# Ledger of designs, part 14: miniprotein binders against b5y8h6

Target 1, 289 residues: b5y8h6
Amino acid sequence: MQKVIVVTGLSGAGKSTVSKALEDLGYVVVDNVPVDLLHNLLELYEAKNQEQLVAVVVDSRSLRHQGEVSKFVADLKDLKNRMPLDVIFLEASTDTLLSRFNLTRHLHPLVHATGSRIALIEAIEREKELMSELRDVSDVVLDTTGMKERDLVYQVENFIGKDRGPEFYLISFSYQRGLPTNADMIYDARVFQNPYYVDELRTLTGLDDSVAEYVRADHNYGRFLDLWVELAERSYNEHIKMGKPYLVIGVGCTGGQHRSVLVVRDLSDQLTKNGHKVITWHRELGSVN
Short names: E, the ipSAE of ESMFold2; O, the ipSAE of OpenDDE; V2, 0.75 times the mean of E and O plus 0.25 times the DockQ between their complexes.

## First folded at step 9 (miniprotein)

Design g1 (at its last look DockQ between E and O 0.81; V2 from the best seeds 0.00; counts 0 for: pae E 1.9 > 1.5)
Fold by OpenDDE base, look of step 13:
Structure g1 (fold): chain B 289 residues (1-289), chain A 80 residues (1-80)
Amino acid sequence: as target 1 above (289 residues)
Amino acid sequence: SPEDLRKLLERARELVEKAKEAEKEGDYYYAFFRYLWAIWELRQALELETDPERKEKIRKEIREYLRKAYELEEELEEQK
């Protein structure tokens, strides 16, 4: 499937960084295409059945008036119905944009002269208003406030790239040794029967079949696992909307050796089967899979 | 395939470089997850590699990056 991407957004929000990242991913990036020609360009592309990845960058230079924005939005809607097309909208806080412009000494496209700070703020706000309709129809809105360039590149790679980063980081841990510092959510594996009190299982880990069989025999295990998978996937989808392309889940038990390890394994297996890229880290065992 | 193996190793190297850069900048969070990702890629590579010497090299790298990940996690805990 030909992937066509439209990159748009506020001036100073990071379009140049995104463009470069897309180029590194193998996209042919076309910058500053007149909106009236975009439809024709993409139609021609579709007709040629080219496997080439194409990204089109559209900014306020091309969208100077509300009428142009509205037309562009209409064109995008039509194009989306005809071909797989994703629209990425980049934005940042007014303060962030102001700071970036001050640092780079670039003129805002809507500012005709080296204007006062006030003039720049007004230009930023006007652009926000102008681009609001386009934002509303965008598939991905990336708020680059506080992001470093590397973070933005990572976002692009995860949302658009063929070789997407991991969607899930699953970390097994011991509650006795503290929570993972970077977990978005925690699952408590202590709800299941404890193999620690079984002599033959105590020295083993959740990587061992005997431990797995014992814990899986818990009447709640299957149900909890299903719920956790569903919660993970739903949460991931919401995180994407918030601009975070991965979810970190900590799974804890008392010692971090048996139940937590097993749950991480089984969660990983199920999520992987569901088509997700999953990284597992067993903190207490010193293993990463 | 050999090509798959090469890609995995290349990706791992790139991730490690990004991690090192992040670490220098004090972004331990980013570095931590890049190391985990690199380790994951190397684990995949290890499954495809058939040469014992190359396997050992990969294992050595995994151990190194695991140590780094643990160190970074501790640093993150201290920053809280």
Scores: ipSAE 0.438, ipTM 0.804, lowest interface PAE 1.0, mean pLDDT 87
Fold by ESMFold2, look of step 9:
Structure g1 (fold): chain B 289 residues (1-289), chain A 80 residues (1-80)
Amino acid sequence: as target 1 above (289 residues)
Amino acid sequence: SPEDLRKLLERARELVEKAKEAEKEGDYYYAFFRYLWAIWELRQALELETDPERKEKIRKEIREYLRKAYELEEELEEQK
């Protein structure tokens, strides 16, 4: 069976936008599914349509009490053991949700009385507390605060991997020209011996084998590379949990020609060998690999 | 193969169109990485392409999109 997508989260956080995006990507989206029916529905699709792309949007009205949420969490854990299944949890700030409910005029599931603004705020906050357990077990948590509809669509497309996008972007750069603003993390390759002071290597780059040999001979190189690969993969896993589509790592040295280029080359080789899709940009060389 | 080359070029075109739309909306972060991804697809297409004239066309596209990536990085710096 193809991987099933379960969409859940706070009321008003953007489930309809995600539903539309999934439909556009070829998913059969079953909307407003009560949590009690989830097992039966997915078992039916498993039995009849093994190749069908299925997404289920859970009805918030079936998650009004902690007991229902706890049962849903248990059901999701059981389903994950029996089929490939990912959970997308949508959230947003209270102010954002309040604004969205006012604009759409939809009733919040936890509002019992004809309400003041205060009753709606309290209902939103109660739902956040109620859903905390579910949020903690979700595969992706997407914060839609301040997010344009297109941004949410792009993040959904990246997560479900219609055509798997890059997991890492690695940028080599010169400290003299400044850090790339768009990097999530920076590795400093200036700690390694500097090929610039070797006449034969000065005009070459970290793409040249003689430069690579020289820099790799630094006694720190292997240890730093191993640690940087591990840090990159662990950081990626945490960023994906936050709904970020990829991790951007800048690697710098003084001139951006030798050490940073080699580190990006070697880091990319190892991450690719480990099964990741990696794009590199040697900023000071003008090349993408 | 010819089909592999066609798919790479089609994907690059799609990525560039998404990047251009994001530029129009001021989403320079998204546009920047879509241009890098498009260049990556075009570089692979260049390895498969055998016709010198079509190779040069691909090289021109790569140069144009690299220029865009540098411009967008400058825009992102200004948004700091």
Scores: ipSAE 0.587, ipTM 0.884, lowest interface PAE 1.6, mean pLDDT 85
ESMFold2 (binder alone), look of step 9: mean pLDDT 85; pTM 0.836
OpenDDE base, look of step 9: ipSAE 0.404; ipTM 0.795
ESMFold2, look of step 13: ipSAE 0.520; ipTM 0.866
ESMFold2 (binder alone), look of step 13: mean pLDDT 85; pTM 0.838

Design g2 (at its last look DockQ between E and O 0.02; V2 from the best seeds 0.00; counts 0 for: pae O 15.6 > 1.5, placed apart)
Fold by OpenDDE base, look of step 9:
Structure g2 (fold): chain B 289 residues (1-289), chain A 80 residues (1-80)
Amino acid sequence: as target 1 above (289 residues)
Amino acid sequence: SPEDLRKLLEQARELVEKAKEAEKEGDYYTAFFKYLWAIWELRQALELETDPERKEKIRKEIREYLRKSYELEEELEEQK
C-alpha cells in the first residue's frame, strides 16, 4: 500500500483499531487532524521525508458540513496526484454501529445530547449521507460489521501489506442479516442443496469436511464454482481499468453458516491457485481464513 | 541511530516552541500545525527510543501536545 494513508469513515466503525494496527505496521499516525490542515501537513511531509510511512485519521468531527467534505475530497484528489496516497474508509451496518455505541457509551459526534435510540439512528444515517462522497473516492472500503478488534487488525494487515495488496476480498454472509456494504458483486449460494435439513450437518459450518462433502455433492456445485471464478477474474480486470485494484465479492446463503462459507473457501482456493491474492472474511462466523 | 533520535527530539522541541509562540500571538492555525508536526516527530522518536523511561517521557509529551492540539482545534472551529 501507499506510504501515505488517510483513514476515515463512520463513527464507531473502528478507526481507532485501524490506527493502532497501522502503528504496529510502522506508520506514524496522526489522529484528529482538521481537514483544513491536512494539506499543509502532507506538504510538510513531502518536503521533509517522503520515505516515512504516515497515516492520518480523519473523522466526522472534522467534517461536520457537506462543504467541508467536498473540500476534503478535492484536497485528497490533489494530494493523490502529488504523492502516493490511499484512502481507507471504514463503515459498518447501522445495527452494528448502534450496538457499539451502546456498549462503549460513546456519544455520536452528531448527537449533542444523550439522545434516544432514534436520535442515534438518525445521526448514524446522517453521517452516512454526509460521508458518502468521501466513500466514493476511497481506495479501500472496509465493512467492519461483525468484526472483533482482532479481525479488523487482521484485515488491515492484509490490505496494507508492504507488498501487493489483495486482488479479491471474499465475504460469506447471511441474506437474513443483510448484504456486505462494500460488496461489488454478490453470489447466491442458496442454489445448492441445503445442509440445514441434515441433522448431522445443521450444527456444523462450511468449515467442516462433512458439510463440504455434502454441498460439493450437488450436481451444480462444480459448474457454478467455475463460472464464479471466471466471472470474478473478468470483473477484476474491468475494475482495474476503473482504478480499483481489488474486487469485493459477497457470497450469501440463508444463515451464512454453511453454503456461503464453503463457497468462499473454495473460491479462495481456486483464485489463489490461479495466482491471485485473496482475503476472506466469514461475517457470520466471526472468523478470518 | 542515536543521532537520528536526537535530531527528532530536537526538531520536536523547536516545533513546540514555535507553536507556543504562535499561540501567544493568536495564530492558532500555526500553533495547531506545529503541535501536530511535533507529535509526528515524537512518534518517530518513540520508535527509535529503547529506554523505557525516555519512552514514557515521550509518550507524556505526545499526550500533552495532543491535548493542546484539541484545544486549538476547538478555537479554530469557533473562529469559523
Scores: ipSAE 0.000, ipTM 0.181, lowest interface PAE 15.6, mean pLDDT 84
Fold by ESMFold2, look of step 9:
Structure g2 (fold): chain B 289 residues (1-289), chain A 80 residues (1-80)
Amino acid sequence: as target 1 above (289 residues)
Amino acid sequence: SPEDLRKLLEQARELVEKAKEAEKEGDYYTAFFKYLWAIWELRQALELETDPERKEKIRKEIREYLRKSYELEEELEEQK
């Protein structure tokens, strides 16, 4: 039986973006489902069309009071005993939600006085308190504060687990041709001994073992590689906290043929051994690995 | 396995379609990384494929999408 996805969370936190991502993954998304209908809807799905991927987005109006939230939590617990089901909870900071409601001009479900900034802030804070029990039982909590829509889509795709996306993109490049667009950070491999000035290595690349042996023999190579692996992983962890799903690292040398290629190769090998999904692009060689 | 090969090719096709959609919308950042991801899937398919003619078809796709990646990099530079 196919796992059912239930999308819930704070009003304005990004449910529509998640809905579109799930549709793109082949889910039939039933939007704005009242909590009272959830149990019966999913039982009908279980009875008739078990091969269909189904996602349900819960109607915010169904979760306006503690009794409704507590009932929903109980229903989720019961449903999880009867079918494979995961809950995605969306949240964001009050300031972010306030900005989103002002920009889109959508009315918050708990607002008592339209147009009042104080009333909207109070409604947002009340919803956070009301939803805390639901948040606690959710399978994943996605904080959309400061997150671009494409980053939220990426996180949903990774949570669903069908086709986990990369965590790192590593790009080797030539400083002569310029830095790769949208790299988050740049490592400078020009600090290592240059194979270009060794006749036998000049026409080879960092993919050739003899070039690799030459560059790795630089007394700084191992120390820099270890530090660069650690920096990459620490930077990735911080970027995840900021809503970025992957880290883009450019590694450069003058010609883009030797040192940068080897560093990307070795960095990729270490990150992959550490359990990360890594895509490499040797820009000057025209190769993706 | 043959099923693994089929899934890799299907995923690459889906990634390319998403890249084309993003490109049409002017989202060259998304398109660029979707093409790189598609190429990565195709590289893995190439390692599983044993038929020389099908291998060459995969290589041709990789070359085409790599060309697109270079074109998109230029577009991203122009936006900056």
Scores: ipSAE 0.337, ipTM 0.798, lowest interface PAE 3.0, mean pLDDT 84
ESMFold2 (binder alone), look of step 9: mean pLDDT 86; pTM 0.848

Design g3 (at its last look DockQ between E and O 0.47; V2 from the best seeds 0.00; counts 0 for: pae E 5.9 > 1.5)
Fold by OpenDDE base, look of step 9:
Structure g3 (fold): chain B 289 residues (1-289), chain A 80 residues (1-80)
Amino acid sequence: as target 1 above (289 residues)
Amino acid sequence: SPEDLRKLLEQARELVERAKEAEKEGNYYYAFFKYLWAIWELRQALELETDPERKEKIRKEIREYLRKSYELEEELEEQK
């Protein structure tokens, strides 16, 4: 977990909830810091106590025009180069924000007068546009649409908590028994030479060295594995931006015992080597690693 | 370290509690992954545990949560 967190996003998206959640996690939370002071504050905290968790909440009240947003983005980029810093951007659908502002619409930072519903919509859309550059550079984008407060807290804990959850769930499976229903992506391991036709390998699994050697001997194996690792990492990064802190990958073969199992193992090994927390489940073998 | 072991077991317990809550709420998707995560933690704990009785307890829990994972997967399939 990054020691320094910047929380930003759309008005009404749940920054207060996130702030409280971070506080409960042991972060010192500084709210409504002027953008101009953010750099100095963060540096000061880092210099004084590198073990101290710090969260800074920045909202549109501090970012009133495009120039300030651009400056803030530039500052964030600079800070990221100097310290471990994550930026969390909170957003929600326009309808959700409208609902949340229904009773407090006059408090929207971009609404200057007794705002009609139309004025509020316009303000929300304007804020989205204003914050778009910041969203683009954010490490995590949390869509809080439909989330209860407890759900948002949970998301914060998953992304930021000391106990960072697994980044990848890799599931080996048999196509004959159906796809995993909870998979975000499916890799087809049937593209590799089939050990089923080798009598000595038929009764073994992808956990066995002899099976592994046989399948890895496929001329495409290494290349596909590299591509799958890259695709997994890229997909994971996009999922984080969409508010999902993990990626589920199903790897299938015909029987779910040989090729799929091996690929899951090798993917797990490589992803783990790359610094990711990976959980594997071999559905047909009944094992979790 | 003993402290690491304790931490792993504690994490697993917390995950299981969350899984149970999710299951009660009908969120089988969340419950499924929490159980898998718990099993993963327990397997790590099993590698650190030296007491045979405690190891067996951990193994028993792993088997239980594996069973739950399969049940939950089936439930998810039926919801499609």
Scores: ipSAE 0.429, ipTM 0.804, lowest interface PAE 1.1, mean pLDDT 87
Fold by ESMFold2, look of step 9:
Structure g3 (fold): chain B 289 residues (1-289), chain A 80 residues (1-80)
Amino acid sequence: as target 1 above (289 residues)
Amino acid sequence: SPEDLRKLLEQARELVERAKEAEKEGNYYYAFFKYLWAIWELRQALELETDPERKEKIRKEIREYLRKSYELEEELEEQK
């Protein structure tokens, strides 16, 4: 069955915008469905249209007390073990939410009267505390503070596309020519023995087996590579949670010809073997693999 | 299969259109991701394509989108 999207979050944080974005992506958006019936609802949609994309938007007004939130969290955990399901949590700063409620004249679910700004601020802060358990189990948290409607749509599209697009972009580079500006992380391959001082290897690259053999012979190489793979995978998972569906890693050495090229090559091989979609770019060689 | 190749090419071009739209709106991180994704799709299309002339056309597209990715990197650097 297709992956189900659950949209939740703070009142006023932008759930209607996300709903529209999901509809534009072909999702049938269902609001206020009791979690106990979610599995049955999804089975019904599967029977009627096995390729139907379904999103559920939770109304914060149905989650007014801790008991209700904790039950919903428990239900979500059970459902995630039974079917492919992702949770999007929307939030924004108190000032932003206050502004949105004042502008729209809508009642906050934890305040039963209008016109009391202090009571509204307190209700917003109480909701943030109440919803923290749900936030903690969400697959992505999108902060809509200062965000235009279109930016939120792009973030939803990025999250929805995370399973189809490349997960890692690995760039080998020369420290002499500067870091790639789009890198999220930098690995320093200058820690490995330098082929430049071996006459036969000086004019070759990290794509050549003799250079690879020389650099891999560094007693630190295997251990660093293992740690770098683990760090890349853990960092990728955290970036997904922040709404960024890919990780850019720069690997550098002085000239960008030998050590960084080999490290990118070996990182790509290991990440690919682990099931990840990887694009590599050897910036100083002008190639994409 | 020819159907798989057609889908990959269509998907890549849709991604490029989204990237161009995001560029016009100033969302350069979204545009960069979509160009990378399009390159990913085109690389898979190269694996399926057998006609040398059509392969070279795909390679030209990949090079174009790589250049666009570099331009976005430079744009982000200048705006910092």
Scores: ipSAE 0.146, ipTM 0.647, lowest interface PAE 5.9, mean pLDDT 82
ESMFold2 (binder alone), look of step 9: mean pLDDT 85; pTM 0.838

Design g4 (at its last look DockQ between E and O 0.51; V2 from the best seeds 0.00; counts 0 for: pae E 3.9 > 1.5)
Fold by ESMFold2, look of step 9:
Structure g4 (fold): chain B 289 residues (1-289), chain A 80 residues (1-80)
Amino acid sequence: as target 1 above (289 residues)
Amino acid sequence: SPEDLRKLLEQARELVEKAKEAEKEGDYYYAWFKYLWAIWELRQALELETDPERKEKIRKEIREYLRKAYELEEELEEQK
């Protein structure tokens, strides 16, 4: 049977955006499903068509009390024993949720008084407490605070795809031609000895061993490379914590032919040895590694 | 292995189809990432492929998608 996706989480946290992303990935999305009907619905799809990609978005109105949440958690555990199933839990800060409810005029499931800001804040905080058990057992928790719709779509796609793509995108570039538009960080390789002024090296690139030998002989090269590898890994780990499973690093030199190319080579080699998935693009050479 | 090669090629095709769809919708960041990801898969497939004719076909695909990455970078810069 194909893996079933169950979408749950805090009211107003972005379930409709996730459901749209899943539809675009080929899922039949059943929206606003009460918790009590989940088991019957999934049995129906299992019996009718095991090849169909199915996602279920759980109706928040079914989760008003701790007993209902605890039952849902138990049901999810039982269902995971019977079929491949993953749970996506959506959350956001109280301020973000408050803004979303005020703008949409939708009632929070736990609010009993229309238009009361204090009652809404209390309802949001109560829902967070109520849902904590479910959050703790979910397979992924997506925090939508400050997140644009596109960012949430990317996170859903990354979770659904069991293979994650490259973790590091390393781009060598020429400062004369401008910085890569997608770079999260820029490393400046102009700090190293310039091979351009050596006649034998001028027409070569950072892919040639003689250029590599010349640039690596710079007194600072090894020290900077080691620090740059460490910084790249630490920056990547912070991106992971922010829900972005990749880091884009531009490495530049004046012409983009020698120093930046070599740094990207050596950085890629070290990160790959450390177990990372790395793609390189030597922008001024028109090649990918 | 032959099975690993098949998986790489199929995944690359899926990534390119998503990239093309994103281009039509104007989501150039998504398209850019997917084209580079597809190239990464194709490069691994090229290392496994032994038939010269099929290797050249893969190289042509890589060149095509790299050109797309260049075009998308220019389009993203214009949108700034």
Scores: ipSAE 0.290, ipTM 0.775, lowest interface PAE 3.9, mean pLDDT 83
Fold by OpenDDE base, look of step 9:
Structure g4 (fold): chain B 289 residues (1-289), chain A 80 residues (1-80)
Amino acid sequence: as target 1 above (289 residues)
Amino acid sequence: SPEDLRKLLEQARELVEKAKEAEKEGDYYYAWFKYLWAIWELRQALELETDPERKEKIRKEIREYLRKAYELEEELEEQK
């Protein structure tokens, strides 16, 4: 959990909801801080109270032109080098934003006159363009399209809450019984030598040392494991940017008892060693760790 | 530490409550994750718990939530 959070994004994307959620999580929320003062505010806060959780909400009202956005981005980069700071960028589809502004379109920061629907669309698109640089440097981009307020709150809690959830869910499974429903990626452990043909190993599982030794002896095992760890970490980093705070990886073999179980264990060990919070579920064994 | 154990159990309880609420609202996806997370916390708690009766209680809860996770997975599959 980062002590300092900057909440930004498109008008109507849900900043108020996020702000409230952060407040409920114990953050001191400062809204509509001028960009020029943000740096000073955060520095002052860090100097005085390093344990207090602070969230700063910045919107397009404070970022009226490209120069201000660029300056803000530069400031954020500097601050990130000095303190633990996460930037959350909220966005939504143009249609969603249009719907949300339907009754309050005159309140859009980039709409100066009695705006037609066309004017509002143009304003939304202009804001997207204006904020694009900021989006690019954001740690988390939350697409709130179709989200209920509750869903957005849940996302905030998962990303920022004291109870930062597991980063990885690793599920061993049998291809014969079907893929895990929630899997983002599937690793095929069938590429390794099959312990099923060894009588002494057939009745054991990937939790047993003898099975582990046999499968790990495969000339490809170490290389594949390294690649899978790298892929998992890279994928997680991309998912978090898209507003998903966790990655689900299914690891499959034919029976879900040996190779898949072992790979999940070894992946978990390596990812945990790398500093990640990992949950494992051996679906066919009925065990969660 | 006893404090660590208490914290783990409290976290698990909170997660389960969230899961149950989500399940009631038809958010099976959210519930599934919360149950698995709760089980993970309970497994950690089980490693710290020394009282046999409390251990058994934790084991019972783990079994219950595992069952829920399986049920939820099936429901999610049916919704696809």
Scores: ipSAE 0.393, ipTM 0.789, lowest interface PAE 1.2, mean pLDDT 87
ESMFold2 (binder alone), look of step 9: mean pLDDT 86; pTM 0.850

## First folded at step 10 (miniprotein)

Design h1 (at its last look DockQ between E and O 0.76; V2 from the best seeds 0.00; counts 0 for: pae E 2.3 > 1.5)
Fold by ESMFold2, look of step 10:
Structure h1 (fold): chain B 289 residues (1-289), chain A 80 residues (1-80)
Amino acid sequence: as target 1 above (289 residues)
Amino acid sequence: SPEDLRKLLERARRLVEKAKEAEKEGDYYYAFFRYLWAIWELRQALELETDPERKEKIRKEIEEYLRKAYELEEELEEQK
């Protein structure tokens, strides 16, 4: 069976926009599904067409009490053990949600009748607390506060599309020129021994094996590389949960020619061996992998 | 394989179209990463292509998109 997408989250947070984006990607989207029917629904689609792309949008009216939320979390864990399944959780700021409910005059699921603005605010905040367990186990969390429809569609396309892109972009750079504006994280390769002071290596780059051997011979190189790989993978996993489908890591040294280039090369090799799709860009050398 | 080569070239074309659209909208950050991704696909295509004339066409495309990526990065750095 193809990977199933379950869409859930705070009432009013943008499920319809995500549903439309999934339809454009070829998913059959089943909207307004009560949590109690999820197992049966997915079993029916699996039995009829195992290659069907299916997305399910969960009815927020099924999640009004902590017991129901906890049961849903348990059901999701069970389903993940039985089929490939990702959970998308949608959220927005209280002010954004308040505005959306005021404009539409729809009742929030946690108020049973049309209430005051204060009652609506309290219901929104109560739902956030109620849903926190579900949010914590979701595979991606998309914050739609102030987000244009186009931006949310782009996030869905970059994360949930069949042509998922690279997971890591590794950029080597020169501290003398300054940090790349697009980096999420910066690793400082100046901590390793500097090939510049070896005449035979000075005019080479971190792409040359002799430079690589010199830098790798640094006492701490292997340990730093291992820690940086682990940090990269853990950081990626947290960023994917927040709706960013890739992580950008800058690696710097003074000139951007030797140490940073080698570290990017070795990071890329290890992350690729670990099964990740990795792109490298050596800013000071003009090469792209 | 010929099917793999076709898929790589089609993905690269789609990525460049998205990059150009983003560039027109002023989203240089998004455009930059789409050009990098397209180049990555084209380099894989270059490894599969055996005809010298078609290989040269792919190389020229890579050069063009690499130039675009550097122009976009310079634009982003100046806007710091």
Scores: ipSAE 0.461, ipTM 0.826, lowest interface PAE 2.3, mean pLDDT 83
Fold by OpenDDE base, look of step 10:
Structure h1 (fold): chain B 289 residues (1-289), chain A 80 residues (1-80)
Amino acid sequence: as target 1 above (289 residues)
Amino acid sequence: SPEDLRKLLERARRLVEKAKEAEKEGDYYYAFFRYLWAIWELRQALELETDPERKEKIRKEIEEYLRKAYELEEELEEQK
């Protein structure tokens, strides 16, 4: 993440938690800055100390009308061209926001009176509409639906912190033993020639060179591997935009010992070569690489 | 560098603490991935460590957390 961060989003989506997390990371956090002063403030901070981490929190209290949002978006675009600036947009489902407001008994900024549940729903939907243009230009959209406070803090640390965790978790598995329950995507390695029918390879694993040579000799292996790498990277990029800092890929074969293990190794090697942090888990072998 | 090694070990320790807390709360998904991450950090630390006794300690920790990760994965499967 950039040295200058703008935190915005829906009321009740967790801006206060994010602000605190940023403070813990060494950011100077300025809350409730008027939009008209944002440009000057950011420039001032950048000019005084380029090493100082600055976060500005902007909410619907400062952006009350569509015209203000549009102006703010225009200002952000201009600022991005002039300084290292990232925009984080926080959101949550309407049901989640309703629940949070009910628990905290805070008034929604767009509700002038202690209104009915219906009034609150309308206010939430109105705010979503109002902030839609800002969401579209945000660098990161964090959906905090179902997140505990600790989860949101972790997300902030992962995106902004210097010590980013793994980007990919690759899990080899056996289809006979069932799919990994935590996978975002599944690759089927059964499309390749099966080393199980070769007596000398049957007792080995995808970690062994002889198995690797046999499976890699498949005319489709290189092509599929390339496609899977590309798909993994593209999917990861989209997951980041949705607020998930990692992608879990399951790679399956019949027994989970040969083809799946090899594909995980080769995917890991290529993704690592491309600059990604990758963890591998071979479920059936009980090993992490 | 010695400093890099220290940072890796400290991160691994923090990850394990988070994993244990999550496990106590029944968040096996979070705990599982934190243990995997911790193991990943410890493996990097093992490559930098030169003291045989310290290496052995790191190896034992990795083995422990591997077992734990396996147990947690089984719990996740049972929850579905």
Scores: ipSAE 0.478, ipTM 0.830, lowest interface PAE 1.1, mean pLDDT 88
ESMFold2 (binder alone), look of step 10: mean pLDDT 85; pTM 0.836

